# VHH binders against Uncharacterized protein MJ1128: the designs that were tried, part 28

Target 1, 280 residues: Uncharacterized protein MJ1128, of Methanocaldococcus jannaschii (q58528)
Amino acid sequence: SQPLYSENPVIQYFKNPKPFTVENVNMPVTYYGTICGKYIGYQITPHNVNEEARKCFYKYFKLKDKNPKEAERYLKRGLFLTEYLISQADKETAEVDEKNITFIVWRYNFEFPLYNLSKGWRGALCQAGCLKTLYLAYEATGDERYLNYANLAINAFKVPVEKGGLLKIRIYKNKSYYWFPEYASENPPYVLNGFITATLWIGDFGNKTGNADALYLYKEGLKSIKTFLPMYDAGDWSYYDALGHRCNKHYEHLHRLQMLWLYNKTGDEIYLKYYKKWRE
Short names: E, the ipSAE of ESMFold2; O, the ipSAE of OpenDDE; V2, 0.75 times the mean of E and O plus 0.25 times the DockQ between their complexes.

## First folded at step 17 (VHH; framework vhh_enristomig)

Design x4 (from v1 with E98Q; at its last look DockQ between E and O 0.14; V2 from the best seeds 0.00; counts 0 for: placed apart)
Fold by OpenDDE, look of step 17:
Structure x4 (fold): chain B 280 residues (1-280), chain A 127 residues (1-127)
Amino acid sequence: as target 1 above (280 residues)
Amino acid sequence: EVQLLESGGGEVQPGGSLRLSCAASGFTFSSYAISWYRQAPGKQREWVSTITEGGSTNYAESVKGRFTISRDNAKNTLYLQMSSLRAEDTAVYYCAKQLSYDELWEYFTSGTPHDYWGQGTLVTVKP
């Protein structure tokens, strides 16, 4: 009852695309208004696009056997948004340890003054979300093209921020740790929840595909989470970032959920400690 | 409806071995990480081991080297092979289906995720 990959209308379209076609679709648009005195306005972000795409794929998977027609609608939308993301991705090559690494990365088409980010900034949470989206597209269709793009996307996490990637080395007690900044810059704010989410999505990709890089990055990410977790402790509350901004209730809740999930996943009591310590 | 049914518990002497099973139904077994927990009398439930959907495994320090978690996706069954059993291993053992992180993310604004538990199986290590 599941639509065949070859029968998917979106796939059919891309196999024989009509140039200069206007697609009148419901794109996720975010209103940012004015940030730090600068008008940002309405933006289509890769973060929100991948989020919507993932939601569509999840709906597809839930419905594909129950209501194939409805499922196909969600699949079509998910794939459309995925193709949009692909079209928006920048392909880059950087030299790392005397090796060239080719990767794709998604950039924001506006400045983000709150963290002094210029137009074209990127982030690990968005990247990981796009990675997830590409994999979901692959899972839904079997189209290895999506997996190939996913493999290019994961490579960005191997490349230092200074070279256009999403890897930041964070030092603690004269030791080096991996970080994937939600807001990539030379001096990122080191947002915790975004890093955790990115790490876990990278891990999921690794576990599902066997991608050795993803598995390694996941392990390093977990190590970093445990190492730096105390720095985000504000007593009975948690800090949102390393700059000392306290979480709002929304993100405090997320931190606690993440702690509980990580404890259940890993059994590491440090997560339980902070789950209990932090409040909502 | 998610259902988990533990079996294989019993009495065993110190140093002995026991194999627990957990039969799962009501969800796509292969798509989820599954865990073992245990609760000793008068103590809080504690995590024992987890196996991910990808086959990665984790263990509590207290059971490392002695316990082995595995899964058979074709049978929708989780296993816990226990060896070198100690008195302190005496507990009711539970298998748990956890929410995937994606599910957690999806329900982030709607509530606290919870694990699905079976009724448990009693393991008694006694001379």
Scores: ipSAE 0.595, ipTM 0.891, lowest interface PAE 0.7, mean pLDDT 91
Fold by ESMFold2, look of step 17:
Structure x4 (fold): chain B 280 residues (1-280), chain A 127 residues (1-127)
Amino acid sequence: as target 1 above (280 residues)
Amino acid sequence: EVQLLESGGGEVQPGGSLRLSCAASGFTFSSYAISWYRQAPGKQREWVSTITEGGSTNYAESVKGRFTISRDNAKNTLYLQMSSLRAEDTAVYYCAKQLSYDELWEYFTSGTPHDYWGQGTLVTVKP
């Protein structure tokens, strides 16, 4: 195999019927097609909105000293999309171990039949992407409101999926481990790549802000990645989830990138082992 | 901005030795893992060795025991000591800076290249 571009671009754009923007900002749209016989079609999701917002902030930071006029366009678009995300967040409170935890969470307003998810489902990858987006908005503006929302978003990872949050406990050899499911449910498919990404973005937030809950969740997430990684080994290839679905070539490439990245960051040889074993 | 300048390549006989250097600038060298990669004609680029920010090292199986990676953070320089060279080691050798995770994710999702490679140095092991 070769390190080529993905064959399946995931982002497509439609103009919002009533875009409220200075720069005529179009909302990103993702095409889901038909999944398990159910037409899902084009959707505006918090996932693709937070990804577009992040791209805008990255361009802003790259250009702000070189081409301030162009950089300001990206800043305005990034902030517009971030404010859209804030407007779409659900604020919830759940009791966990006799303590009330208030959090915000982003939901998908369509079903996802592949994993038998009803409208209103949520996922840790999307959540962590929104968390990252809020932090980038804070970094760009100094506006503490964005950091306040990011702190509420972290709280979702402390709340069990059964109570509307994004924490699932996995049991292995009589021990409990934290998991942040990309597709949250009472019995999630445990998709690996999204869990890794969410864990790493939670850790980045914790390191940059000193948020103690984020730092703790990061450490627990890393422990779980290492513990469950062998479950995703299919020999010279890897599994996408805990249901036995093998990665396509695109996600196998991602898994190899993630293994190498984790090895480079942690020095733990288990990641290098699977980087070498999972051959594209 | 980020610059990685490889040197030390050349022609050697089988069984010979060669030392590659990579001078780094434009980033905080000590904060990143740095790797050597190589690319033979008609083949994909392959990982050779990495040294982490903490100094831990590892090697591709094909070079283990023959190559030694090291870094000098005071000089912002990465090294690759190559010994017992074989014909299959013939390649252009590249020094590479680890991507941030955000850059890795952006590459994966959008194909946006985040390449922190040097221009490479050619190592030719004679037949």
Scores: ipSAE 0.633, ipTM 0.834, lowest interface PAE 0.8, mean pLDDT 87
ESMFold2 (binder alone), look of step 17: mean pLDDT 78; pTM 0.772

Design x5 (from v1 with S56N; at its last read DockQ between E and O 0.73; V2 from the best seeds 0.76)
Fold by ESMFold2, look of step 20:
Structure x5 (fold): chain B 280 residues (1-280), chain A 127 residues (1-127)
Amino acid sequence: as target 1 above (280 residues)
Amino acid sequence: EVQLLESGGGEVQPGGSLRLSCAASGFTFSSYAISWYRQAPGKQREWVSTITEGGNTNYAESVKGRFTISRDNAKNTLYLQMSSLRAEDTAVYYCAKELSYDELWEYFTSGTPHDYWGQGTLVTVKP
C-alpha cells in the first residue's frame, strides 16, 4: 500500500536521472507513490542526496589508510554529491531582530499532502543532514569553502519559519522553546525524531567548529527535547508527532535508540525511563 | 582501530569477589559511555552495567548492590568490582563502547551494525 507519515518510503537509484545528469553516476531516488490521493512518485530529494554523500565520506575515512584507491573513489563520489547539494541550495537574507541574516536552505520540489505542504517546503532534518555533509567534505579535503557553506546552512536555524528559515517557537506554560521542524510550516506537526537528530547534528557542528550560534541552538534544542518529551508518550509506545500519530515499529525503534543515546550522553534519567517504557 | 581488552576473570567461591578491567584504545575513551555485558554458555548476551561520559552509573537489577562500575579516564580503563558472587554470575564478561550518534543513524538508515566488543574474560563461580 501507499506510504504513510510514519513509514519509510522505498529508496531506489537511477543512473543519470533528469534534469540533473552526469554520465555513469547514480543519483538516489525515493519512491513516494501516492500520498492522500495525490501521486508524488519518484523524487530526487536533498535528504537522500545528503545521506548518500555522508555514507561515501564515512567509507572514505574508514578506507583511506587500508585501501587508498577505493577510498579515493568514495571521496570523489561524496564530493560530487556535495557539489550537487551546493548547486541546489537557495541563498536568502532575512531581517531578524533588526539584523540581516544570510543563510542557505534546501527545498523539496514536490508537495507533501500528509502535512499540507506545498512544493518548495523545507525541513530541519534535511538541513542538518546537508550541514553534516558539508562539514564532512571540509574534514576530508581541508577546503574552507565547504565550511563557509556549513556556516551559512547553520544560519537557517536562526531564522523563523515565517521568514523562510527553520526556527519555530513552541509555547509551553507561557515559556518559549526552540524547535527545528522536520516539516517546516506556520503550524508544523512537531515530528520528534527529526528534531532530535537536527539538534544533535547542530551540536556536533558547534562542538567541532566553535560556532557560537550552533552551540546556543544545541543547548536550546536539548531543553526542548526534555521539556516536550512527555507529550510524545503514548504508554508502552510513542507518538511520531504532536498530532497523535503513533509510531510504526521502525520509528519506535529509532525513538528507543535516540533515548538510549541521549541517556548515555547526558546521564539524564528521563531518557532511560522512556527507553524502558516504549516497546517496539 | 577500537580495541577493548578485558582481564581479571577467574574462578571464585560463592560469596567471593573479583575485579574486572577493560583496557581501551583507538578512540577518545573519556568521550563515550562504556558498558559491561555478560554471556553464560547457551544463553543470550545480557547487559550488566553502564557508566556514562560524565560518570553516572546504572545497573541491571540482577547485579544492583553487588557490582560497581567505574572508569579511570587517565588510564583509559574501565572496571567492574564484583562482590557477593553467585553461581548465576558465571559468564564471559565483555566491555563495550557505545555508539556515536552518526553510527546510530547509519545503523537505523542502512542496517549496518556497529559492534565494539572486547574478547571477553571468563568468570566462574564455583558451586
Scores: ipSAE 0.708, ipTM 0.843, lowest interface PAE 0.8, mean pLDDT 88
Fold by OpenDDE, last read:
Structure x5 (fold): chain B 280 residues (1-280), chain A 127 residues (1-127)
Amino acid sequence: as target 1 above (280 residues)
Amino acid sequence: EVQLLESGGGEVQPGGSLRLSCAASGFTFSSYAISWYRQAPGKQREWVSTITEGGNTNYAESVKGRFTISRDNAKNTLYLQMSSLRAEDTAVYYCAKELSYDELWEYFTSGTPHDYWGQGTLVTVKP
């Protein structure tokens, strides 16, 4: 069962935070080093922050009945990181089909030279991870504020990349398909694993909340995965992206795991086909 | 907490048949693919069969045509009908819940193992 809002000291803390309070916590800091000759160095990324937050929530859920004290520690950290993410999100409004859509999006505060991304770039995998994090926070606390933010986060996937969102229309045989690029740009590399994960996390959100947009996006995402899978087939190996970069062993393994999982979930034989075809 | 309890193991002669059962609890059974694994003495655990959420079935080549996996969602029970048993089928058989995607992702990113299986049931095929 979810703890009552009033019984969660962490929720109470964030409801009325002290001004100018210094939180000396262990933040995930990612070292990027030098990429394509450019020093990126240490960065706090919304991707790694939400990852840590999710881990904390998962630990909380596992421990809440076994070791409440330890569980509370994880909850506290998870919620802190969630609040951090909220504070770092950009709120935007875009006109889509003559309607204004308000959404929040997480941006990276550094350039990513590998895909020629400028400072402030965004990605669907990160966005979906943040979405997941917000929902987990909601699940843990019952605080609808988190759900409200999650609903704003999902809206980003309805907004074209060109308008600041994370929806890219990908054309195949004169038909339009939805894509959520891990690296959002006018011409994204269309990384497969990130898109799959984002799609599945969107779907999970939709299934859990009944959010119609999420459910629709999930459906379209699955359609796209199946449609474009052949393009990522390198024979006995898979391509990482649509640019023709082959997977390393690490991401090849991920692709196979994803194929197997998708098959187990959907029963669609195309996933099993590529699970068997690709090697690692 | 996820619980899986295998039963139905025993000794059988070559060419014989045996039906294994796995009682599941602690999760929404119908929402997951479920698998059978087996581990022979001195060998690593190997995949035997999976039944998907939608009821599709897959088998290892070594058991294809001889084993049949099925599920009863109303009873939260997984089955493995084994026929034409061979000596090489001797093993402890385990029922396993397949990972949620979140668990899969966590496994991939952190290496944290997520294993959901029971204590197993021993199948011995001897003349």
Scores: ipSAE 0.884, ipTM 0.936, lowest interface PAE 0.5, mean pLDDT 93
ESMFold2, look of step 17: ipSAE 0.612; ipTM 0.825
ESMFold2 (binder alone), look of step 17: mean pLDDT 79; pTM 0.783
OpenDDE, look of step 17: ipSAE 0.879; ipTM 0.940
ESMFold2 (binder alone), look of step 20: mean pLDDT 79; pTM 0.779
OpenDDE, look of step 20: ipSAE 0.701; ipTM 0.880
ESMFold2, fold request of step 22: ipSAE 0.670, 0.673, 0.639; ipTM 0.834, 0.870, 0.838
ESMFold2 (binder alone), fold request of step 22: mean pLDDT 78, 78, 79; pTM 0.775, 0.775, 0.777
OpenDDE, fold request of step 22: ipSAE 0.870, 0.860, 0.865; ipTM 0.928, 0.931, 0.931
ESMFold2, last read: ipSAE 0.662, 0.630, 0.622; ipTM 0.839, 0.828, 0.820
ESMFold2 (binder alone), last read: mean pLDDT 78, 79, 79; pTM 0.774, 0.779, 0.777
OpenDDE, last read: ipSAE 0.883, 0.849; ipTM 0.940, 0.924

Design x6 (from v1 with E98D; at its last look DockQ between E and O 0.89; V2 from the best seeds 0.00; counts 0 for: unsure alone 62.4 < 65)
Fold by ESMFold2, look of step 17:
Structure x6 (fold): chain B 280 residues (1-280), chain A 127 residues (1-127)
Amino acid sequence: as target 1 above (280 residues)
Amino acid sequence: EVQLLESGGGEVQPGGSLRLSCAASGFTFSSYAISWYRQAPGKQREWVSTITEGGSTNYAESVKGRFTISRDNAKNTLYLQMSSLRAEDTAVYYCAKDLSYDELWEYFTSGTPHDYWGQGTLVTVKP
């Protein structure tokens, strides 16, 4: 028996028979349209789900003392979306340096032709967003199960991309550097904004939980941001990736925000330099 | 909730000095850059100075050498020592908290603004 299909993926989702439903099911979708001549269409991705869940948790924390009834609505939706993410995670084990590492990872169920990615690809930005979502669910509820999943999610960053994880080693001047690719592959495009965000969210998790692996990955990620940053300089503008694609204005603005934030956080003048140099 | 309360403003003669304070609460003060801004009558708010989490400082050209920003993390307090004051320094002075990275990302992705400003303290330098 073949499942029913439709042109609208959201309708397809609800047409499959199942033993239960929930009220007010409204899953976030992204419309990708056609990418490099291939129709991708509407997609529910772990990225847009973790984004919506995090927004719900931020609203909950903002409102819980001021408007508890409205805050509870956001909590319930945030937790629903978090449970969806848990249900979609793949649990994997890989051998790294003669040690077995068990981790969970989120995958995209469509191809991404711009970077030649097949269905099932994964990315560090999405992973770090799911990590943060799990931590926010733990913070909101005290339920250790969410923290346990978050600790499994951080482990993906210790596993090489070639073994199903999210760690890529980048070489510069005969030295090895950690990279967490937003688009994980054998030869990733090294998208900058996603690497910065993943590094900072890993660090936030490490700081809040004391997870030693997260703190180490954070330190290595910061080293790599500083080391590779000059490669993204296009003059008074910046590159989106290491393939020479210039940022659009939207992502150039993000790069400038990230540079100022990193300067304010670290005091390192290299970030202020590029903040001043890159003009949106 | 984030609270920022400026104090120490007042009236002063040209060439005089004032020390502004900003008492902070509702967040981990030591984890954020904090800035001073000012707004003169009829003008847009302008950046004056920033002190980073690690204590690095930066200043607008118009105040370099005359103003000194500092922080006391144990007291959750930001300071601005102003000297050699001029009539053009007359303004309401505000302290501002930098965004968390999560707030920056939320602004970028959703347009949700996060603004953390104090009520301001008036500095008047007589012509």
Scores: ipSAE 0.739, ipTM 0.847, lowest interface PAE 0.7, mean pLDDT 89
Fold by OpenDDE, look of step 17:
Structure x6 (fold): chain B 280 residues (1-280), chain A 127 residues (1-127)
Amino acid sequence: as target 1 above (280 residues)
Amino acid sequence: EVQLLESGGGEVQPGGSLRLSCAASGFTFSSYAISWYRQAPGKQREWVSTITEGGSTNYAESVKGRFTISRDNAKNTLYLQMSSLRAEDTAVYYCAKDLSYDELWEYFTSGTPHDYWGQGTLVTVKP
């Protein structure tokens, strides 16, 4: 029989870390090079960290019954990266509609000149990825601490960008719609694929946990996707963002995959329409 | 473990009808879109039809109006009613489960294919 949560050596390892211990581990490092004349260089981003963490958890779940020893290795790495993310998260409180909302958010430690983002910028895709990572950690361990952090992470999507969160209200035909910008700013580029992914991951979290906020945000997100989808139509191709940048082949493929997936999930023919219309 | 088992294939004359079934297990059947594919001898596998979680259906142009996809969530079974069968419909028919979005994302980011297919059932349309 598998040891109980409290008896799991991996869990114990993280429950009682020795201060000032050096963890000699491989971290996901991204090379950005020079962007718009500014050298950004190598960066450890919460986006890539949570991606690697999720991969580890997925491997763990696949192997836990077949090869427990190998599975534990993945679990350990996933949890390490998750703990790293937790340590890197900023905890904030903002007043929204006369209510104080406490949330955690992940920031990038470098500027992104392409979208005129200063050091410390944040994004919904990364946030949603971290949210998923936290939930996977919870699923793997049963440790409610991870779920608690996840619940704080979801709160960021309820807070306007102007107040440090990841909610942007986008107006169309005198109606207000929710958007979760991949690159959060006063005037975000409104990248489509990042918004879709964030929305779907929020939805997944809501469905799995029953978190009412997540479920609501998911619904609003879907509404926004459908509403703004025509604006990303470049004919036989799609725009990457609302600024009019066309997708490269890589992201065009992603848009098509997302359209097909959304159609299969929702049955809304608008997604199928654009799946067929856009090429790759 | 995801399992898909196709059945109902056989020989039929042109203009005839067949009903294929796909028994699914190892996942929440009702939460996924399910599709039929087919592969004719010497040809690439091609999409035939999909039924969404919500029950919406879509068909390849080549089978539209002749084939009907349906599902019974209580029985975890997918169906394909084929009518007005033609020689060109001869193929091995496969049932496929759609990917979760996480699986899709993994595919996109890593390039690792994810396939949930059955073993297939052979349909032969001959005079």
Scores: ipSAE 0.588, ipTM 0.880, lowest interface PAE 0.7, mean pLDDT 91
ESMFold2 (binder alone), look of step 17: mean pLDDT 77; pTM 0.757

## First folded at step 18 (VHH; framework vhh_enristomig)

Design y1 (from x2 with S56N; at its last look DockQ between E and O 0.02; V2 from the best seeds 0.00; counts 0 for: pae O 13.4 > 2, placed apart)
Fold by ESMFold2, look of step 18:
Structure y1 (fold): chain B 280 residues (1-280), chain A 127 residues (1-127)
Amino acid sequence: as target 1 above (280 residues)
Amino acid sequence: EVQLLESGGGEVQPGGSLRLSCAASGFTFSSYAISWYRQAPGKQREWVSIITEGGNTNYAESVKGRFTISRDNAKNTLYLQMSSLRAEDTAVYYCAKELSYDELWEYFTSGTPHDYWGQGTLVTVKP
């Protein structure tokens, strides 16, 4: 495929991202183009590997009882991608409140200039996606190794960003709130859609496994979504992050879907309010 | 496969009552919000009511106080009790399963729709 020269890379990045998939390639790639004058180009990211792996597992579960031979092909593909993710994980140990926490994280091996991130940065959306992929592999195979990795992956959300993890504390009205930054740094941009998705996938893992840390992180994440949601209100539109970047149409649509989903799940009127207010 | 089957429609006099049912199968009924929608002749389909997983309910302003949504999770059945019916309530009524978060994410990332509707049941309120 040929690289495409684009207009303003900030606008390009936030417009309907289009993952590149070639049917004959074993690994999915993402095209990042040029960001703030830096050519990033095509990248294999743990985020896109997770997306393809999850699709394979969902197809396996759909087909296993009615077309076992085809279902086996999807299982093999999903497990291949899951083993790739495991091979790319960094295992770390950090001291938090006088206790050692061992965890695994996935990193992006390119810089991200929009948010001033150096090569090796990490994010909560990607991490929660890996968590979900590992659980699906466990569900498909019964192999406890996948569940063990998932439990290590959840631990990253207990470790502060400053110590290599994915927990950032936000202060509001003299109270501390948990945040899981999609672009982790000392002062992250607090991207909303990725935080919501990570919180909900952590909660799904906790509900399915009984992992007490995941259940606690889920409840704290829900409190933070509700507390900080008004900061993302731009009127009949929403902000993508806490830095004042407005959503493009694609991510505004996601925000509306997330608001309706949260209302349907919780019954809390704040989500219905913003669903009605934000008109894509 | 997700299946939703509406029933209970028919002709009724103004001021009358009907009870619609929606039989659900192919998913864990108790884990989802379920909605009623309606489409009048020549009009766009419009939302009528929703009942959440936890039993919270909400209604379109035009039906509030006249319609009652309920669910029986043991029977996998959604209901709409309609009273004080008016000519403007004449429509085909549909039930719809709301998305799981994974279905929402799949729709967002790949464009794959997860619209689960019944075939509808006709309610006619005589002039």
Scores: ipSAE 0.649, ipTM 0.813, lowest interface PAE 0.9, mean pLDDT 87
Fold by OpenDDE, look of step 18:
Structure y1 (fold): chain B 280 residues (1-280), chain A 127 residues (1-127)
Amino acid sequence: as target 1 above (280 residues)
Amino acid sequence: EVQLLESGGGEVQPGGSLRLSCAASGFTFSSYAISWYRQAPGKQREWVSIITEGGNTNYAESVKGRFTISRDNAKNTLYLQMSSLRAEDTAVYYCAKELSYDELWEYFTSGTPHDYWGQGTLVTVKP
């Protein structure tokens, strides 16, 4: 059984953290190279950091009963990266429908020319990943601090993009739908895979915590996915975004996996239809 | 009026078992998901478990494998079977009617919680 929070040596370690060298820290550094003629270079992104953190937590959960010592290594790394994410999060307050909503959001420290994003841009996929990471940290440790941050993170999805959040209203046939843009902007490209993943992670968070906002957002997200899915149909292939960019093989595969996932979760045959229709 | 009444709480030794009940009235019980929450002294209320109207269940990680949520729609009653109880399970346990989609929308737009809670039942786990 997992030791109590107070007895967990890893938790104790983080209560009294030792200095880390760069080598020990081993931060995820991603090389972006040149994008649209602009050199982006090496970056530490909240996206990659949360991804690595999640991987660590998943490893921890798999190993915690089998090899506790090794599991602790992964837990330490996961928690370290989570703390890093927390340190990088911006706390914001926005007025939405005459209510103040406080939320945290992660921003990228470089421009993304492909979608005309300026330094400091944000995205729903990254946000949801960070949310997931925080929850995993909570799940691993029982430390409610992580859950509190997760609750702040979910709030970002209630705030319109125009007000610094990650909610975009997308209109279709005179109806409004929720979207969580992977690349948040006034006119986002509406990348599909990021939206689906974010939606699923939001849903997972809601289902695990009972967070009403998350549950609502999840339902709205699913509605949107079903509504807009046909627009991403390129015949025997899928579009990456609403701009008409076709998926590469990687993202095509991801879309198909997501269709399977959605089918499994919802039983809605529309997802199975597209799984079968799209090729790899 | 929506009413929820928890019962079954008490003192139990570590490793022991306890079954909580929640009697519901004032709404169509079978049409709603119902959750258990708990609040330990000095701590925030935390989600424990949920059972949907369709019978699907979820659990907080801290109680997985030890707690079992169930419902009897004919009796408008929610249950929580607790086993292998630990000191950290000590809390006031609440049942809550979860929001429907429409209610969630209202919550989302108004910011006013429309959750309904009982008065809770105290569970104390100590030697």
Scores: ipSAE 0.000, ipTM 0.192, lowest interface PAE 13.4, mean pLDDT 88
ESMFold2 (binder alone), look of step 18: mean pLDDT 79; pTM 0.782

